# Miniprotein binders against o43061, part 41

Target 1, 338 residues: o43061
Amino acid sequence: YNHSPEIQRSVYTLTGLAPSSKMAFVTMLTVRAANGENEVENTQQDWYYNSTRLLVHRLVKFKPTKSKYPVVVLAMKGIDQWKLDQLQEDGAIVKVVDPLYAHEVVDDVNDIALLDSRWSMMFTKLRVFEMYEYDRICFLDSDILPIKKMDKVFDVHQLSYSKDSVLFPPTLFYKPRRSIFWRRFTEEFAAYGLTRDDLYPYVFAAVSDPGMWHETPPPFKDYFNAGLFVFKPLKAHYKRLMALARFPKLYDNANMMEQSLLNFAYNSAGAFPWESLDWTFNGLWARKNDLPYLKAVHGKHWQPEGSLGYDEDTSKLWWDAFQEMQTYHDQQRNADLY
Key: E = the ipSAE of ESMFold2; O = the ipSAE of OpenDDE; V2 = 0.75 times the mean of E and O plus 0.25 times the DockQ between their complexes.

## First folded at step 16 (miniprotein)

Design o3 (at its last look DockQ between E and O 0.03; V2 from the best seeds 0.00; counts 0 for: pae E 12.2 > 1.5, off the site)
Fold by ESMFold2, look of step 16:
Structure o3 (fold): chain B 338 residues (1-338), chain A 84 residues (1-84)
Amino acid sequence: as target 1 above (338 residues)
Amino acid sequence: SERLASEVSLLLYLAAWLIRRAERLLKEGDFESALEELERALRYLQSALELARQLGDEDLIREAEDLLRKAEELIQDARQLAES
């Protein structure tokens, strides 16, 4: 009766526990626009695929870092099918997305600094903001390596409108000239065709980007790294991002691509300030002294000594992880063969 | 034109906010961080001034120029303080 499986399942479902929110880790595998078969760029693309597999492995299979949440790979249209099949076999949910080309997103591509064929699809990462089926997403660049459990990254706040983020600071010698569009832009969000209730509450959290080698812990900078961020997908926020993206001069001429846009859209002075995540979730410019604290290391660790950002200890860590993944798959192949 | 005026006003607001932060950092003795904020403010102000000139709005041009002078003065102060 009380202990039967059916009664126990029924009692559990009646305990008043709300259905769990849908959380996911999401990464992206893109096809860079190469205007030729550049061997360096093709080799880098292969290693991006390899690092995506390692990220999936670390979140799905490797017990010390395994997550209880699903892992989704957004694969840009044009990725070879065998790569998609392998990522699905590795345990990821694979979804194919259309690219977002800079010329389709911005009003004047000449306002983009450093635009060339490699960056023509720089805004494709914004597709992650359209995944409305999830309550919270942790996006990770494919060159992030989890080294400890990551699931606490979702412990972030729903953020509401704050009067401390008002665009009209009263204590400066300068007060911006007010216009009817300025009021609509800042107070009622009419410039975006949205209401306040469409935009609040929201979730956006990321790790401060030290931008260089640093002490442990790194100093805080009011500029976040877009390689890892936690957010709630909301239609109003996607519409807002696409509206802002039209004007690269607003976000430093896209100097750091989509990172510039996101830092503008969620700047600490605006209506939607970002929440600072603990630095250990996105270990940028990491060295030996950081490693005991880090939950993830961020970098192109497959690159050889002499590369920008190379560190002997994080490189060894990455290659050890890569070898562990290869060993895991060798063992699985042998078990399947019998 | 109305959208462009809104963009100028937003850039001026962000620059003014960065200048305020830089003034606090200077008072606290963190001259390197203050310089970083002021250099970012200059980039916003240069963009704002360019757009204000495209608008032909003399009030926005004057506002951008006033903030530029303030930021440049603080940069000079910060560099002098960092040397001592």
Scores: ipSAE 0.000, ipTM 0.401, lowest interface PAE 12.2, mean pLDDT 78
Fold by OpenDDE base, look of step 16:
Structure o3 (fold): chain B 338 residues (1-338), chain A 84 residues (1-84)
Amino acid sequence: as target 1 above (338 residues)
Amino acid sequence: SERLASEVSLLLYLAAWLIRRAERLLKEGDFESALEELERALRYLQSALELARQLGDEDLIREAEDLLRKAEELIQDARQLAES
């Protein structure tokens, strides 16, 4: 057991970004691709919608987790209007966005590892990088449940290029799926029609992905989960990201969708290494022993026993939170009737 | 080995960044914040150095040692300024 040095566990919390009205939590609500034929027409609760409502409720209404920052829901075009209206009533800013189709982003769709209908809109999450009205965005997957205040997630570094920094040649490493050899990609910003000054300073911070059940605290891995990240929206970075996105061979043939792309684009050995956030902001594969430390838990906690990543304690935590939200809305409706 | 080298490089980058930030904080007269950033940098550099030694990468070892020296010097400066 190579004891990862304690430092790999120390999350780079930056002190000193003053709270700005130009900071926001952002989540995305997508249209589920129609599951295959046999899922019966039953009133399958849109759990992603329900989870999105719960996330909004926690950040906007629920006192223990209530944020001072706005919450934006990026809703994919085609979401029912009543869902958008409800999310707005819940206190979210709703912004409708067009999907990004894989065939529009990628030069050769055959380079995508999984050619499934689910993957056709995998890049829609990248629309968050176009939100230039904000100085900082914390993106959260809709299956993240805040359990403590998360406002300190924005305490991240703005990274400037130093001419004296020999540490990071503009080099990215990639391994094409069918290759046994790692390849070096030297990034040329001019190829994007960008200068170095267009790209720096930047902000990109995320939580290390343990990838499985883990000890408390989780071990650090030089691979982050794309379910929560903090960044500064910059046109140059969006342009760069979209340029890289053209070539799935660079990012594991998009095996982990946009997470593969982001881990390539913000690779630790590249020109724009990611900053590590405290593991407590994104409790992946969380269990009871993690809960005292966590600020958020991440997973499809509404899923029944026997599901991949099911944990009784985190499942109960989610259902209790969901019930509290329902109770809150019932009380509000009753108060408006009197 | 490549993954470990990547981790070392990341730690060195972050430490170098913190050192530069601390240098600015010292110029601004915020000695306490500078010390906090430098202590973080030291932890990163110690980790980087250990991992670099495990890799046997002499260039990464040298770079970690150089940054450690710089961070230690700045810590001494910051402490002297804070006591003054």
Scores: ipSAE 0.000, ipTM 0.232, lowest interface PAE 10.4, mean pLDDT 84
ESMFold2 (binder alone), look of step 16: mean pLDDT 90; pTM 0.894

Design o4 (at its last look DockQ between E and O 0.65; V2 from the best seeds 0.00; counts 0 for: pae E 10.1 > 1.5)
Fold by ESMFold2, look of step 16:
Structure o4 (fold): chain B 338 residues (1-338), chain A 84 residues (1-84)
Amino acid sequence: as target 1 above (338 residues)
Amino acid sequence: SERLASEVSLLLYLAAWLIRRAERLLKEGDFEEALEWLERALRWLQSALELARQLGDEDLIREAEDLLRKAEELIQDARQLAES
């Protein structure tokens, strides 16, 4: 039941955690250059930087939500040094990464549904899968706001294959654009330079994406949101992801960027099904009735009324949280003066 | 002092956002709620102005003073309307 009802029952799970296991929360700070994004007009503010600071603050400093695990910010090359310095002072481990450009990842860029300059770096989030120094990572988009303790998010399973699954070729399913029919893609692990045993056990868990306003709790959909996921970084799985990424027509022409790829790669019907996390870890399309249960709220809550997904209660919650962070820094600055 | 200038710019943006929210609330007749947002904006603007003066940045000082004046005018308007 960690998986959708359609998920393969032959995959057996274990936690795989030990006292020496190295866990981390990881978020990403990217360079933004695009006009037309849904940021406040005529502003010189870098809201993604500010949202990243708030996420770090909530996991490192704010006692009601702080974690016992480290928080890592993956900063794309080109982020101003003073922003990196500030995030380190806030308590994050900062690592600079090179972007992954779409033209470096896919064989034919015409296979991408959205071909504009701001999407050229859509796969950069995949750098998180190269952080092999950690035994388990919880990735969080920078527009996620923790409102309760998050550390139980790591209580997920290692996934293994059943002995009977070796009798069937590993198969993924996809639906080409303009088609009502699903098609098969059979994987050949040897084409990756791998065996089946190199790919197991693995960890991949995420929250079902309701995609719209919903009741409390949201109904399950067999499609996860890539804004929060828990996984074990494994070289074999990174090789597999990069191999699959070459062919966007297999994952809906990258319509949802890396989310399309990850949903394809960890499809519940395939050889590496995703584990469903409790919905309260990633509060998508959240409203007042969800808040008593949620551990985190997900959205660009700094955006004005009228933006897609705007809700006045989560907006106020975000601004109150941001004000609390600013008050914390004012108090630290005053303590340093005296 | 890039950090201090960034902090002032952020406070000014937050205050401006709160003022715009309060203006919408005044149009909707929610005068008491508008006052809560305006009073918060006023406190943030006082902090921003103090820091802008510490920087000696005349553009930031002027921006803070302009927003302060706007917030004070709206507070006066909101109090008059709430008395009606």
Scores: ipSAE 0.005, ipTM 0.470, lowest interface PAE 10.1, mean pLDDT 82
Fold by OpenDDE base, look of step 16:
Structure o4 (fold): chain B 338 residues (1-338), chain A 84 residues (1-84)
Amino acid sequence: as target 1 above (338 residues)
Amino acid sequence: SERLASEVSLLLYLAAWLIRRAERLLKEGDFEEALEWLERALRWLQSALELARQLGDEDLIREAEDLLRKAEELIQDARQLAES
């Protein structure tokens, strides 16, 4: 059984998505779990809030990167109201969401690779899959900085199955923690109370994760970063995703949190292979040579020199963008005073 | 009030970051670039000081004033070095 991802993809018909007015950029602002030991900077600053503001500013206000699509901030319950109000003033739609706790999602929490309090809410990002009011969502992590217009990120395909295709049941392989042997997983939609027709057509596209410093362009890897993805919210897909989430053993014991789950759920060899977006939409481990091509850079670029993944050019780019945002707000305040 | 205090603290942080960058540039001999960053820092500190005064937060006012003095001293040093 040639379970090559290529053969599995050949069974699907790619159709261009019609233009829809029901598209949005969505980011998530989480309550900081207490300083994980390795966030050395006990900085009084909420950098995730600050980076979220910058992302919103770039997509809503900053002319070179301004989008025609709405920007939604999914804010976890417990975020200070003044932060939510500020994000609304910045031009975001703020939606408060309840956390998804790992113990509510997973059958056995001991199957999670890292039993840290920080990981208790790792599945909260999955709340984006419940946004059924939109036809397409581009999710972005708050540490993504748009540097060019990103509206073309929605130019993805809808995948359907051919009824005439002898669909070999998609087979996924997983390796439980402490197991030497790979195990086979064959997906049964009936186990979710779903039919095949409930699940198709679907949209799921993301950028390949290089995992480290790379050449320009980065090499393609059949593993995507969950910091940027485009999908169609469907109740059936949320139900499927939550059913799979119950079993961390299927997705590397959640070693990369929701990214592990998503890479399993949308595996290239599975029933719902991910579509590859152009690498320029999610500049991971970006350097100076990548910047001419990129539409966005992704990383904690506010971190000081000596931090993991620090790069002087991308750090400067982020701080210049942040200062532009502050200048914009200062000018607005002064204009309101006169 | 919390929003305004947060804004002041952010401006102070940003200004302090720029000052540290300028201090490095001065050691490297990049006096013109150092001056540019110091002038930006000065603007942020002026805004921060004004907002801190509106809040009536004496600690934030003091911090802003201390950073302003430091920025002004470094601007003078940078100008002297650029003219030499």
Scores: ipSAE 0.421, ipTM 0.781, lowest interface PAE 1.1, mean pLDDT 88
ESMFold2 (binder alone), look of step 16: mean pLDDT 87; pTM 0.836

Design o5 (at its last look DockQ between E and O 0.73; V2 from the best seeds 0.00; counts 0 for: pae E 1.7 > 1.5)
Fold by OpenDDE base, look of step 16:
Structure o5 (fold): chain B 338 residues (1-338), chain A 84 residues (1-84)
Amino acid sequence: as target 1 above (338 residues)
Amino acid sequence: SERLASEVSLLLFLAAWLIRRAERLLKEGDFESALEELERALRWLQSALELARQLGDEDLIREAEDLLRKAEELIQDARQLAES
């Protein structure tokens, strides 16, 4: 297949990136939409806030997982100021961002698979692509728990194109709703007001999503989870993403929200194939057998038994980590009182 | 004040979670693990009670005291079962 991901990748030059002082971990804290997911979650606790605190604690304070890189929390406008203050005290850089509403991003909101209020702000994660002050960013969902040092996640490659390479036209693949056939979209950078040179070199790396319970190690799938990715913020790439975002029909009607868009934009057969990170940086559907290898576990591990994706070992791991954080804060409060 | 109230509520939640876990462990016959969880719950409840008193929230104080009583009762039960 002349358009295999492998062939498409072969036309690019991979260059190892030198260390940079301008690297950060970034997470996002959103305002709870009233009708969140099937959160059998005790409505009294803001678990996304709590999990964000735990993530910050692990990267900033907890010695076994403490990073040398700054941690930034992108907080959506409307979050209570006391939560922002607490996150700053935890050692995060807090940056307030305006939401990106679906109706502002998409040409036709009816092309979104789910028109629930929850989906109205799904594109707010794309604000991370505007953080041009950094050379590399590792984005993490707030439900990621670091269990080992993660600093090596930034050891990715920069992709460049050779002018002498017979570049196939940049082709994106999409499946229209109710179609059984894949279609091809030839990408024209001029349609974005961009040249090829504006878009290269680039960095985009993520972990393959197993999609379900798996053996150790998980099988590779040419589809990545958008809960952890490393990239270089570039104005051209943000402009491209926003242009593609206009048309949900191109990215599975946003069925997996921003993950659908990102997998479309950084398709392995496209002009900007994603780089595969080691699976250990994003332990999805993790079990006991995975834990010795993992650097992070990913999931709503605070959820009770009977929840989708519940695992006793990872649940215990999360609650033990959460209690360690609370113990740390209790000790600090007591030390400040004396 | 909202931050402090939130902290108290979280500690109470955590303690209640540990108490429920301990109750399961007791039913499974793991008395040692149950005692460890209950001792952790007591620490959270003591902190919660102190902070609730500082806040002056009578409802949070009462909830903390009720959970403390429950944890203490379960500790006694667990010790009796471990000695039998």
Scores: ipSAE 0.539, ipTM 0.829, lowest interface PAE 0.9, mean pLDDT 89
Fold by ESMFold2, look of step 16:
Structure o5 (fold): chain B 338 residues (1-338), chain A 84 residues (1-84)
Amino acid sequence: as target 1 above (338 residues)
Amino acid sequence: SERLASEVSLLLFLAAWLIRRAERLLKEGDFESALEELERALRWLQSALELARQLGDEDLIREAEDLLRKAEELIQDARQLAES
């Protein structure tokens, strides 16, 4: 695990912080793309909407996992109003966002996979970095299921830049397609209209991605999963991310899109290294042995046996959580009638 | 109407999942757990059927009724296996 020598860490944690700190959990709900008659039939049940409801329920209503912080759903323009109304009734703050299309973000659209609408959905996720009203945001993919209290996820460091390191130019690292060798180049903050000092201090923390077939606990790998990350929204960092996003050849060697961009921008050897969160906040490829430790499981657990990454124990966890949510809503309707 | 149809479809997916899990539990010999899951499935299926009838959606009504019959058959099977 390599850190840039320019980075001097300072201790900043949520341990002992007053409840008045402006923190939020944020997730995103995107428009389900129509892709022909068969795709419509295969996706007629909007599982991302259902999973978003479950995530909101687990952070707002379900006492074993309830948060003291607000939950915000960033909803892409075009989602049915009744879905937005339901999420608001469930207790989320719902904010509609305009999409960011690939041709508006990248300089040469031929630098990315043709006709891959996922790029536009992933660029739209960058809207979360514009939520400057919050001191810290924990972004969660909608297919994350809290199973224990999550609020300690905000207990991360602010990172600062040492003035003694001003002599070393900031460096970015990337791995070209079909290469096993990393390349480097010097980042010019003036190209963003920024100075180095505009970009510090910052917050960016995520969970190491262990890959399938990991131990319990998983070993650290110097590559994070972008399904959960904690950051401070900063105008300078948003400008930097949008500038870097223009050039997908620098970061998207394996079609990982937003995850590739963020790992590039916050590379551990670069000017803005990411901080490792405890693995239990984002349980990737979870199996039975992981579950006693996990605070959240991450995956499309509604999928049937035979699906990639299917696990009987996490599937049961998800469906039990879903049943609890349905029971809660049935009881609320009955209480209103009686 | 779209919201209600979405809710019915969701309850049917949940019930189908519970039924499939009960089938696996029966094969493993865990009859008590299988019966618990089937009782949950019956409750959700009755809710789904009531809502499908409010919609007047013939396909949803038939799907709910088919799953109800499947669940009832499995309950009978589970009780017979448990008495063995």
Scores: ipSAE 0.586, ipTM 0.872, lowest interface PAE 1.7, mean pLDDT 82
ESMFold2 (binder alone), look of step 16: mean pLDDT 88; pTM 0.856

Design o6 (at its last look DockQ between E and O 0.72; V2 from the best seeds 0.00; counts 0 for: pae O 1.6 > 1.5)
Fold by ESMFold2, look of step 16:
Structure o6 (fold): chain B 338 residues (1-338), chain A 88 residues (1-88)
Amino acid sequence: as target 1 above (338 residues)
Amino acid sequence: STEEARKLASEVSLLLYLAAWLIRRAERLLKEGDFESALEELERALRWLQSALELARQLGDEDLIREAEDLLRKAEELIQDARQLAES
């Protein structure tokens, strides 16, 4: 152990972390609703369950990527018990959560976009913001595959409010569904039962989303991918997120409403800008040239050639990782016989 | 028992999908003339298919058994093709 005290102290003053800080990786496993897309094609092969197992294995058992921090699977109510039992056996802490339905979140349930089955459970990821027992969480989607050590992802800045910028007050913008122009949204913290200062300091960091194939490294875009983010669970921020979620006109996006909500809530123009994580922690649209740098690849790499975002090298990487996991479990079964 | 049957079916289906992926990769390697790498992938596919077939028989699912047997025959034929091509 050769870490100098001076280096360790500088990390703690910038991040707000102490050696006693309680950190976790958290992922979510949801049910596939009967009226959801692709239900017929995926009922025998629940790929999100399979990818969740692989993620857990990579963070808990596989020595090249193993973390010193616990891995928590938030499993939505309705997941088969044998899947929960298997994830616990794999080494995850499994916590069952109730889904967060659109009618519990949004003020006007008559919105046609919110009656779509895709919306009914898309807010359930917000349950991760209620895990106040942790000082810092790295959330990651089940289709993220660690390929190197991930633990440095927690070394991000704690963010504070600066009053020097009050001459240009933070302002959020949204685009009404039928408009070509953006409108201002002035946040009233008193409507949340808060003052602006109650929301500081905070932590929210994520990786910029390139949105398409890219060179290495990808260019920065001021819009983050919600598949991986690091934050401190804070009651004030949860109250704010739930208040903003009531009004989908502020963040409406047909496919990734929680990503749109988080990008609105932590927009760089607002009072609580997101911090950019190193791109290598969330390898979006990854190809061969990215791989030497990446700590994790992100995608549905089990999908066949021709699928959106398919890449032969990341597909092989995923299936090699899966085979290693299967071999590990076969070896454990042999050990259990004796 | 019903839950255990679903778990076994899920495991068999996943192993069959993995084996099919390995076979498709081997077919591409054969077309590229890399017979040694193709044989390695096919031999790996055979091991997963034999495991899948054993589990499918324990489950008693005739459709899964047939799928595993079909993939096994395909892998064995490609192995023979690859060995003959490597010698010519």
Scores: ipSAE 0.622, ipTM 0.876, lowest interface PAE 1.5, mean pLDDT 84
Fold by OpenDDE base, look of step 16:
Structure o6 (fold): chain B 338 residues (1-338), chain A 88 residues (1-88)
Amino acid sequence: as target 1 above (338 residues)
Amino acid sequence: STEEARKLASEVSLLLYLAAWLIRRAERLLKEGDFESALEELERALRWLQSALELARQLGDEDLIREAEDLLRKAEELIQDARQLAES
C-alpha cells in the first residue's frame, strides 16, 4: 500500500516521525442506546463493554499482544462506575467524557441522513481529537481484537507542505442528498480563523475499507474505515474538523456517521490527504485466509451465526480470546485468595 | 447495593454465555470425533456454570438459577457422552 494517495505525494513531503514517548492507544466506550439496533443482542449483556475489556486485556496483559504504550478508554458520561473500575483494574486509563450531541455540532439536524436516538451522539468519537497531551494517538473501535503486536501502527509519516508544489487549491466534490448535481467545495482556512501554518505538519493514517467480503489481500479503495486511525492531536485540526462537521451536506449527510466526516476532512483530493496504513492493522470482513497476515481483526465477532458479517473462524478467534481473558482473571482472583 | 447486584448479575450472565458457547463448541467437536478436546471444553464450562449458579443463588435471581441449572445438566450429559465415546 502506498503511504499516501499518489496524487498528493507531489504536493506534500513525507517526513519520518521522531520517536515519541507520548503515544497511546485510545478506545471509546459509549452508553448503550436503549432502542439501538442491538435489540437482537441479548439485552442483558453489554457486548461493547465486554469487547472493550478484551481489547484492554490484549494490549495491557496478554503477552503476545501486550503493548509498551498506555491504553486509554474514553468512557461516555453515564456508564456504570463498576464498569469504569473494572477497566482500571484491567490496566486502562479511564477518562470520562461528555457526549457530543448532533444538535450541538450540526447547523441543521435535518441534513443528517438518519434521525434516530443512536445518531444523536454519533460525534462523541470526535472527543479523541481533543487529547492534546499525546503526540500520537491510535484510535481503535472497541470491536477490534489485537491478535499480534500492534506497536508499529505508530510508524507513520508527518505530512508537510512542499514549497516546490504547484499550489492548486485542493477541490473537493460533494453531492447533497436529493441532488443529482455534484457541488464544488474549496477550503478556506481563514474561514476557521486558521492559517496554513497552524494546520501543518499533520499526521492522519488509516486503513482502506473494503466494504464487504474480499480476497486476500483486500483491494485498495480510496475510502478508509474510521474504526482505526493514527493521528496527532492538534487544536487547529479539531477546530477545522468541528467547522466542517457543521455541514452534513459536505460529507454524504453523515450517512456513515463520523466516518463520512473524516473521509471528507482527510480526503485524498483535499488539503489533508490520509496516509494508508498496512491493511493488516485493521482486518475488516476477515476470514481464515487473512488471519496469518493480520495484526488485528475488526467486527462484532460475538454475534451468533446468521448475523451480518458472521464468520466461523473469526467468531472462534474472538471467543477463544475472551475465554483466555476470563481464565486470566479467575487465576488472578485465586492467587489473591492464597 | 443495587450497583453491586447489577455487577453480580452481569457476571453471572456472562459466565452463562461463555459456558453455553463452550457447550455448543463441544457438541461440534464430538460430531467431529475429537472427544478429548470436547471433554476439556465441557469441564471448563462446568466450572463456570458452578460459579454462575453459586452467584445466582447469592443474588436470589430465580431466572439465572434456572438457566445455570439447565446448562449444567446439558454439560453433564455431554461429558458422559464424550467419556463413553472415548472409551469405545
Scores: ipSAE 0.171, ipTM 0.599, lowest interface PAE 1.6, mean pLDDT 87
ESMFold2 (binder alone), look of step 16: mean pLDDT 89; pTM 0.868

